VHH binders against o26223. Designs and how they scored, part 266

Target 1, 191 residues: o26223
Amino acid sequence: MKLLWTSQHIKVTVHIDGKVSKMDVLEAIKTRRSIRKYQDREVPEELIDKILDAAMCGPSAVDERPWHFIVVRNREMLEKIPEVHPYGAMVKDAPVAIIVCCDSSLEKIPGFWVQDCSIASQNILLAAHSLGLGAVWTGVYPLEDRVEGIRRLFSIPEHVIPFSVIPLGYPAENPGTRDLFDPDRIHLEKW

## First folded at step 16 (VHH)

Design R46 (framework vhh_vobarilizumab_d1)
Fold by ESMFold2-Fast, scan of step 16:
Structure R46 (fold): chain B 191 residues (1-191), chain A 120 residues (1-120)
Amino acid sequence: as target 1 above (191 residues)
Amino acid sequence: EVQLVESGGGLVQPGGSLRLSCAASGFTFKRYDMAWYRQAPGKGRELVARITTGGTTNYADSVKGRFTISRDNAKNTLYLQMNSLRPEDTAVYYCARDAWEEYIDSFDYWGQGTLVTVSS
């Protein structure tokens, strides 16, 4: 009988409220972590617009700015991503995902679109973090099967290359922070 | 020097249980996400389970409800409790230090592996 009273549990749920954060840039860079667990909360369109604005503000090789973005909110489409991206299982549980693409018709210098799309992808992660959201970069390019799977799923033209899939939402996990400073990787004056 | 040493593998009958251990050294264990992978004969390595610094777990669909990953930060040890074992669980099991910020799904360091054989 006494055990029936011990079955009562008080659960405290820590809510991450996703409000706009004013952290300094260095702190934001150092505290951003990949987030793969999300609350069942909608991400407002205005926050996605801010994130995409930040994505487009990185440096670009010869200013070619080859990136295009697909914003995916449709649950059926999000649930299909793991079928063509074996390590994208978390995408089906995210309220939204951004697919970073390269429009090769905008390419002015061969190969540098990879760097431009990498910069855009990192800016998405950092902007999401600064806005109280969590996100994770899931790699697509240069893995040929993933590139073609994502292209097929989202009707992406042949001249456009899907680069990364970034699910995002209000975070439901906190992996903590790291210090990765390694002075052995720094060479003064010469190798 | 990062070292991961697996133990606890062996021969077990279908429906049996095994507990795998991974002793970690050479890094601050409590600050790293950890994982178990396995490789069956003729197959590639597959993720079995992950555990974050905060204790959040993720499992392959084939082992959900049967396997439990856990960690003991005081002992720098990762565990995999395997219940209701099936012949298809037969594999070499590898402990890995998870690179949480990876975006391809590759892990940083791997152990030597421990063989689990499930047979009648």
Scores: ipSAE 0.410, ipTM 0.752, lowest interface PAE 1.3, mean pLDDT 86

Design R47 (framework vhh_vobarilizumab_d1)
Fold by ESMFold2-Fast, scan of step 16:
Structure R47 (fold): chain B 191 residues (1-191), chain A 120 residues (1-120)
Amino acid sequence: as target 1 above (191 residues)
Amino acid sequence: EVQLVESGGGLVQPGGSLRLSCAASGFTFKRYDMAWYRQAPGKGRELVARITTGGTTNYADSVKGRFTISRDNAKNTLYLQMNSLRPEDTAVYYCARDAWEDYIDSFDYWGQGTLVTVSS
């Protein structure tokens, strides 16, 4: 066994006889579920850093990478989110939330920032799951009332667009497994 | 096109039992998570029980050990077996296509509801 350290993030990786334990990516995708109930436990800063590192690794149109992230741990701020996001009631009970934003000044090709921020949001959910955390995507864009409410609450500039709010924490529920494979949605060669 | 039709509600004495059914049509039932919700007068809708396509079941704490959710994919039917009924179980019960992974926080489809009254 040996330990590896990095300077950007405190990271400990353990190897046994040169073999690295891997999470099965396909299994991670299939078993990730939205989690809306959290344990009363703090999420370490190191895990948030790992999640955001993974979020930034997604594909981006013309490599514009327009995403910015706000990390919210302040209880008073988390408790105000349901006032501007009517279905965000669970956010107040989470130890932390990530707000995914688009900085429009970084946009190189019109409109693709939505897909870029969607990819970043999904990567946050998968990374959280891989680290033993639960999370849920709560939609903001393109609902004007939610976009403006979140902007005002977090002092977001007009050129920055809040895209999603993702509360996360150690899960206090288990929604269970799914079987979603529908071969009727697969067309061979042509529609 | 998507339809959910509940049945089996009625009046029952405390400690009694009822079985609710939900007939689903207009979608591939076996590929969707399903749930039962209920709403008492003056209250919001609350989750009672859910069942995933993989067969995992989850229950509200208030009904654990008393209610059993099940599904028959061949018949496109969802069931809720309710035992040891209490006056506080009195509500309209709704069958729902469970939109647990919805990121806009909207539910897909609800049935018309079936009234369960537990008299004392």
Scores: ipSAE 0.644, ipTM 0.802, lowest interface PAE 1.0, mean pLDDT 87

Design R48 (framework vhh_vobarilizumab_d1)
Fold by ESMFold2-Fast, scan of step 16:
Structure R48 (fold): chain B 191 residues (1-191), chain A 120 residues (1-120)
Amino acid sequence: as target 1 above (191 residues)
Amino acid sequence: EVQLVESGGGLVQPGGSLRLSCAASGFTFKRYDMAWYRQAPGKGRELVARITTGGTTNYADSVKGRFTISRDNAKNTLYLQMNSLRPEDTAVYYCARDAWESYLDSFDYWGQGTLVTVSS
């Protein structure tokens, strides 16, 4: 079972004080890369808690915040993900994965949960990067076979929609730097 | 819309060299990571080399020290310099717009491929 809290539901928050170099927000955004190879090293629960805290801080349509998260550490379960997600092979080699879900019972305006869950997914990637971890967003929704496969594998109820699977761990690769600023995509005042 | 056109493949003796070129059009070449893949008969496509928009390069272990990937953003062209070629380098080589940051598992922009045969 996944436990992010004590049995009394006491939240554990990691405080890092001057021992790790801090990235500014722009640096974190610009240097984050998808990581698909991980060290054989456990990720502390306290770091997962920080990542999920950050995930829940995104904007949400009419503040519906429909996101729920499944934290998967069980090796047997991680090894089954590639059977229902054909290009999720790297998940089995990760120490942990987060499944981002929409609880449709929390939805107040139809369809906007997709943007909400996308925001939560990107915040997970950025938070992981800021903490020295690597992660990758592997797409589930709207591919029906993947949605239903993940639902069945993790006993996800009918009213909950799995959106993305994000394996994460300490990175074992460096895909290099990017220069993506394209001024031709910027239009002043009008198209 | 996106077009990748490869050239430079052919028959070469073991120990020889070839330079592959890939002419790109239909997108802002300088803003995309690029890669070379290869596929031997009966095998899946494997990454040979990649070059990022920032100029960093990565190579498969099998080609490190022998192959060099480079790009000319002014000419929208990707290159693969292949030295010390071996029979096991025989494959169809594909230029690709590298979708490393895709959250969907598709690499939809491939060149036509160019055959490299290393034989006496």
Scores: ipSAE 0.644, ipTM 0.804, lowest interface PAE 0.9, mean pLDDT 87

Design R49 (framework vhh_vobarilizumab_d1)
Fold by ESMFold2-Fast, scan of step 16:
Structure R49 (fold): chain B 191 residues (1-191), chain A 120 residues (1-120)
Amino acid sequence: as target 1 above (191 residues)
Amino acid sequence: EVQLVESGGGLVQPGGSLRLSCAASGFTFKRYDMAWYRQAPGKGRELVARITTGGTTNYADSVKGRFTISRDNAKNTLYLQMNSLRPEDTAVYYCARDAWESYVDSFDYWGQGTLVTVSS
């Protein structure tokens, strides 16, 4: 669980289960995997706060920052998510989930809230990984049945759009790393 | 374009062994996580084993210690070595290009399947 990484430029210090470890940003990006099995362990509120702080630090179109977050720890509520999100079965087994939402009243440029909420969702995944947690992005928007199901379940106002549901916990699985670099997708100067 | 062709299924007695193969084409095989699923009559598809591009393997508890998943990137082929087979392993086995990192419900690419029957 302890990861020490020293680069010439960037060091990230991560506190995992009271122990200090370090992870390079590139390492965090490349080794993050979706995690759908969690230990029966509470995630400290301090770690959720750090994750949400990181989520709000992403770039935003015209700096509109339309994101709002619902933190769900209630077991009964987590168990109801699969009823309105068919592929969110793992959420019922997670100690906590974050619902990323867009407050449409904060939108300054049409349509870019989707990119803003995508950035926030990815930052949640990366921050969780850097802190020794596992998480997975389960898609809500633009699937209208899921948008309305999640809205009703969590009493979300009509002007707020649920974007993603991200369960989090200490990982109980290790999918391993991937080698995804494909030079055939890189074009020099022109197509 | 993506094509997965399974082979190696058949009838085997309890305690026997089979090796399944999956020939992949239409994508850069070495850049994708791969999986084996199975489906018994009247049941949904069950994950049997996964292998990542980094070489990490994961197994369902029901097959752990008996089955081994492996890949040959030079041949674009996925394998499942099945040992100590039991009647409850009887199913159609499917090779899949694993959409583990999908953030939406994606329909992964599946082959046509190969039938494994474990009986006397």
Scores: ipSAE 0.635, ipTM 0.807, lowest interface PAE 0.9, mean pLDDT 88

Design R5 (framework vhh_vobarilizumab_d1)
Fold by ESMFold2-Fast, scan of step 16:
Structure R5 (fold): chain B 191 residues (1-191), chain A 120 residues (1-120)
Amino acid sequence: as target 1 above (191 residues)
Amino acid sequence: EVQLVESGGGLVQPGGSLRLSCAASGFTFHRYDMAWYRQAPGKGRELVARITTGGTTNYADSVKGRFTISRDNAKNTLYLQMNSLRPEDTAVYYCARDAWESYIDSFDYWGQGTLVTVSS
């Protein structure tokens, strides 16, 4: 028997459908997995608002923040997404999807909107995971046929570029954990 | 160069068993999720089973309880133990480096495949 000292990290408490979970940032990053199978269960608007708040908090080139978001809950519209995005079949089975868009009129430095929208997309995935939801990033840009298909389907103006489609919901699968740390990719002081 | 070489396929009677192996090279095997896919005549490729770097396994409903996926990281080898085989399991079986976290389609790396025929 021995007295042991334990250190505690700062923990974030998350309210998920009346349940409370604790997940720190590193845990969220390391345990997030793409989820493509969802429960037949509504995602509260409050959780979508929290996810979108987190999406807008990412760094942005010269703070241009060119992102706009379309929240899709309409079943008929979700069912049409696979017609213009053939590998987005899981979207039709999700209770909700978020389309991340770039408003090119807000772009201050050419080309950096791709990084800005990537940051927003990843923040959506992390925020969803932290709230007990599952999500997956399905790529749209730079595939021209998908960009134009999504634009037409959702009446997106010419100056706005759909970047990604992210279905989300309560997970109906558990892909499990990964061990990805590769020290051979780390170089000290020089290549 | 990523290489995946399957073996262990063959002809077996209904109710029989086969063990497929996949020898992996050209990448750090233990840091990648791995999967088995199959393609029956006239059909597209379908996921059979996958295993994560952490050892978690997932199975298609049609094979759950009959098939077992496993990995040996020291030997860079993926396995599929197939029990209680049915004629409907007849397909070419492909080993794949699983692109589950891909945000742009699943451009998995596939091997050449190994044929499994379940027939009396």
Scores: ipSAE 0.632, ipTM 0.810, lowest interface PAE 0.9, mean pLDDT 88

Design R50 (framework vhh_vobarilizumab_d1)
Fold by ESMFold2-Fast, scan of step 16:
Structure R50 (fold): chain B 191 residues (1-191), chain A 120 residues (1-120)
Amino acid sequence: as target 1 above (191 residues)
Amino acid sequence: EVQLVESGGGLVQPGGSLRLSCAASGFTFKRYDMAWYRQAPGKGRELVARITTGGTTNYADSVKGRFTISRDNAKNTLYLQMNSLRPEDTAVYYCARDAWESYIESFDYWGQGTLVTVSS
């Protein structure tokens, strides 16, 4: 057999500050940083659609895909998020935020929705980065006060659980690169 | 266990300089982004400076051009060189493992702090 099991690096071309940039999947994963400062620029709806498409492409337990997403662009609503999410102060300055939710009626195996929504949240961060945007995952679940605060603010029904709030926009900061590979965390054959 | 021990604080006059040190132990120092935070009386903790594992530095607007953060991975030590000190720099300074990529706020991985007082 020839080349039947060869993996290829996928290269993605995006516009960043009016220029074309090239980023493969590994580069996207390694260079993504949490971004909490955004330019005063609208994010096109087509980019949000691409990000949400990517969010829904992750694996889920028994393919239950329990995620729902609320896209928030309304300035008044964004300004209210810090009142119910103390660590979400940056959200009021973002042009848009995505709330990742679990619809418990779609859950097939109890408890695995947390992993499912974590995967969706990470895919949002990676997709945003690949498109020249910055984003940050701000945790909601399992903090009861944040869950109920977000639920009330966005009229989320009781069978739906808000999981994370992810503000995003064009980045206005560069936190720089990281070198995180730690071979001491890798064990061959046994612990 | 993670330990961060700050030193080098003290009383200085406006315009003076201090160098803070942070001795880290209990983790692989070279694999973590590090930061200095400060807390002034009656205020919350604020980020002063950060340094990534890749060597990139970032500073709060209030200290840019006056403070320099650096690290020595061989000695597991973080530094903050503070020049042209102002009364407004008076605070307890904390060494921290940088939780910038945290998806949940945490008060873990802070040292005990070292007091810097800038006054005549």
Scores: ipSAE 0.643, ipTM 0.806, lowest interface PAE 0.9, mean pLDDT 88

Design R51 (framework vhh_vobarilizumab_d1)
Fold by ESMFold2-Fast, scan of step 16:
Structure R51 (fold): chain B 191 residues (1-191), chain A 120 residues (1-120)
Amino acid sequence: as target 1 above (191 residues)
Amino acid sequence: EVQLVESGGGLVQPGGSLRLSCAASGFTFKRYDMAWYRQAPGKGRELVARITTGGTTNYADSVKGRFTISRDNAKNTLYLQMNSLRPEDTAVYYCARDAWESYIHSFDYWGQGTLVTVSS
C-alpha cells in the first residue's frame, strides 16, 4: 500500500563545489554515496561542528549516548591509519577523519552501543553529504586487530572502543546513482 | 544462491581486443552495482571497472580509454570490452557484485575468474 505523506517537504541548503543546492531528506538519503577521493581543500571547522551535532541527534538505547568522537586533521596521523586498517588506504588522502568511539562507562544496557554508534556513523555520512562533502564509513569494530590498532595509534583508553573511521572532504569523484528498491524484501502482514 | 560465471578469456596478441561476459543468477541483477576486478601474477586484486544500477561507469587509470564496461539487465549479463591490449593486462579477470557501499570489504560476491593472456 502506498502511504503518502503529501503535506511537507523538508529542504536543506547544500553547498557543492561552492554552488548552492537544496536537498530534501529523501533526496539526501537516496543520493548519498561512499566517497574515497577528495579535493586538496580544507574542511572548515564550522562544517565539522554541524556534522557532529547531527551525529549526536540519533536515537540511542535508553538514551545512553555512549559516543565520543576524535577529529583527526594531523597529516602524519592520517597517514598511519592504513597500517592498522587494511581498507582505510583512502584516509591518508583525506583532509580530515572522524573516529566514532564508544565510552563503555556510559553504557546502560549491554551491547546496544553498537547500534548507537552505527546510527551516529550514518548521521555523519548523511550530514556530510547534505553539506556538500563526501565521506565513507570504514569499519573497525568488531575486528580485534583494527580495534587495538586504532586504540594504540590514537591513545584511546581501555574503556573506550573505536567503532568506525570516517574520512571526509570535498568530493573528487562521482560514483553515480543507484536503484535499490527490491519489493521481494517486503512482506505484508506476515513473513 | 548468487552465481557469477565469467567467459571470454583467452590468449590474444598485443594490440588485440577481447570481450568478457559475466552471466549472473540468483539475485535481481538490475538492482546491483557490478564491477570487474583483475589479479595479475604476483599482485593483489585490482579494480578495473565499475558500473552502477543507474549506468554510471568508473575505470582504473591503467585502462581508461581502452576498456568499456556495460550491462544488459534483460539478459542479466555484465560485459567488459577490452581494446588495445598490453602484456601488462595479463591477469585473471573477476566479475563481482560490487560492494562500493560496504563498510568492511571492497566486494561481496565474485565469480571464479577467467584468464586473459596478452602475449605474442
Scores: ipSAE 0.614, ipTM 0.789, lowest interface PAE 1.2, mean pLDDT 88

Design R52 (framework vhh_vobarilizumab_d1)
Fold by ESMFold2-Fast, scan of step 16:
Structure R52 (fold): chain B 191 residues (1-191), chain A 120 residues (1-120)
Amino acid sequence: as target 1 above (191 residues)
Amino acid sequence: EVQLVESGGGLVQPGGSLRLSCAASGFTFKRYDMAWYRQAPGKGRELVARITTGGTTNYADSVKGRFTISRDNAKNTLYLQMNSLRPEDTAVYYCARDAWESYITSFDYWGQGTLVTVSS
């Protein structure tokens, strides 16, 4: 795989051998953990593109697909996120973050954009994990102070709603796996 | 309501051992990740150890090899076995129901704490 890093006046390419987890879907879902510590290592743009492709493949109410994404790599902008998100301290140490947004002008049925953006957020986490990256969903909507803080910081227009901030990078921690299956929450045929 | 009650703290000499216990109630203990945190005088709270529902453990570098976290799901109790204690381990130790996978906050449900003092 060919990676391209660009600044306004400099273009650098890096060739990366393909490394993908051989994780099946159930393994990916069951072993994904929130990661808040990242290696000091760049995430290739090609991996971000794959993650965003996966994010857009989720089911959507009446197929409205209202999601838009802001990819933040600028260190100064990443360092400002904790000022408007009280539990986003780890974002400043991440090489990149994705802000999941809803463009309300694309909404065809009221309220389901929240579920659509939740699906996109989870797909980002699963895709990142499958590609050997770690990520964490830091919630924005429906907390008004966080919504308005992120909106102002990234010049988001009023018809667009920031939903989540997801920092990601190569993981620098391993929180281990969980056993969450609870048969007492399964009811056969009726409640 | 979630309740966590720590016990087992006390005064111990350098090189000594203590076992902390945390009695949990108000939730299905076996279904939650649990953690121990500590707060030394004049410092913020820091993670000491985590244990998942699946039994996987993770430790802060400063305690790795000396401390062991464990759980007894039948007794709804979390433990921290502390060996080779150092003066730097002096802190109030807190049991927490770990909200690590929360997408809104990293807030943990915490007990009142138990004081561990390591001095001669």
Scores: ipSAE 0.637, ipTM 0.806, lowest interface PAE 0.9, mean pLDDT 88

Design R53 (framework vhh_vobarilizumab_d1)
Fold by ESMFold2-Fast, scan of step 16:
Parts: C-alpha cells; sequence; structure tokens
Structure R53 (fold): chain B 191 residues (1-191), chain A 120 residues (1-120)
C-alpha cells in the first residue's frame, strides 16, 4: 500500500473521576522523547499516582498483570543507581525514579511477563509526557549484572525481577521531532 | 555492515573554522537520527550536536551559535560546521548513528573519530 498519509489532530474527551479532559493521543505518542536532563523541581505525588494508574491499565497476557513498582525519591538511593547501572548516570539528577518489577508468582503463562512489563514501562513514559514531565526508560532485564545490582540495592526478593528504571522530572531539554514512518515495512495481504 | 567514517579534523588556530564529514554506509541513512560526540583529553564523551530524521537540530550549550549540524540524505553524509573555534573545543570528534531512544543505553554504531586541535 502506497497511500497518501496526512497528519490529523484527533482529540478524545474522557471522563475521569467526574472531571473532563481532552487529549490528542497521536500527538502524545509521536512527540514523546527520552529526557535525561531535569529541572531542580519536585514532582507532586498526585502526578506519580496518575502515572502509575496509567501503567496498570495496559494489556497483559491472560490478564496476569505481574507488575509491581518501586517509587524512589531518596537522594542517597538515586545516587547509588549509576553504580549498578552503567548508563543510569542521569538518575542521580532526577527528582524521582520508578522501578518496574515483575512478580513471577503472578505469572500465569510462561515468558509473557517481559511484554507485560514493557507495556507498563511505555505507559509510564507516555503518561509522564502527557502531564508535562520528561522520562527515560533505562533497561535492566535481561542484563544479569544490572538485575542483581538493582535487586540488592532495593532489597527485592528473588521471585521478583527488576525490569526497568525510569527517572522522571520536569524536562530541561527538548530533543525535537522525528519522522520515522517507513512504508517499506508495511506488507499488504502477504510478505 | 554499518560503517561510519569521519574526516576533516586537523590543527587550527583559535577563531578558525573546520568542517567535519561523516560518510555512512550499510544502512538506510535517511531513516536514522545522527549525532556528533566529542571526547576532550581527560574527560568523558559528550554530545555536541544531533539531527533527527525530521530535521530538528539540538546543540550542547558550549557550542550553540558556533557549530551547525546538517545532513545530506542523497549522499549518506553527516556534517558538522565548526566556527569560532576555541582551545576548549580540542577533542576527538565522533560520528554516531544516534540511539537516543535506546532503552539499554548503548549506542548502536559510531566511527573511529577525527582529532580536532585548537592551538596556536
Amino acid sequence: as target 1 above (191 residues)
Amino acid sequence: EVQLVESGGGLVQPGGSLRLSCAASGFTFKRYDMAWYRQAPGKGRELVARITTGGTTNYADSVKGRFTISRDNAKNTLYLQMNSLRPEDTAVYYCARDAWESYIGEFDYWGQGTLVTVSS
């Protein structure tokens, strides 16, 4: 298919706890960027609650929802993350980070927890962006040194697997826009 | 096989100009964000400039207004125009296929670098 593609502004009205909000979902998806520089400004607990609510609303294999979340605001703990995550240097400068974990005891179908926790991680990034925050996904699983380092640092039990560390805050950089649509990756009817 | 080959580095006096080039091969250049990084003696690598597939540019504060990143998708080439060079710009400059959205933190591919020395 070689159709002409045009950008459209789609606004959806949703009712949340008696409140009405309007969102342009496609704009949020297309403009979200990884943010690694943050303002020296606190993120309210109410926004973290909204982000985690959104994280838990993703689809999950046989609805197993194996995700657990650790919210880290303690400066000393944030400063220790780069010691066990080589590419997590920006975490020490963030006001808060969320660690996405899988509780393997909640897994109902083997192996799908990776997709489940990926969905939760992406929802955190999108929700943060929609609320005026910036965030970045720093991968933990399946790198065993990072998994064990994060586990020890946050006293995570053996049956729980740390999946990602997501620092977030008010953004202090703007990476700009991308144009990623590739029609060569779309096949009609057959490969 | 992805290959990035930098050129254009050299010795230049303060206030001078240099244009760096990066020849890319082994991938569809126009579909990837690109960046220039540098590593000064005794320091870690830092982002200098990046350019997205959509043409948006971003610069480190230290080079803003002096450096210009650009790309030629037909020639699979990335450029960095460096004006008003200062001794503190002395570094090895690296072309990178920018993995800014990588969730594991490691960059896919970069070149071998080209040395820029700003000194009298």
Scores: ipSAE 0.656, ipTM 0.806, lowest interface PAE 0.9, mean pLDDT 87

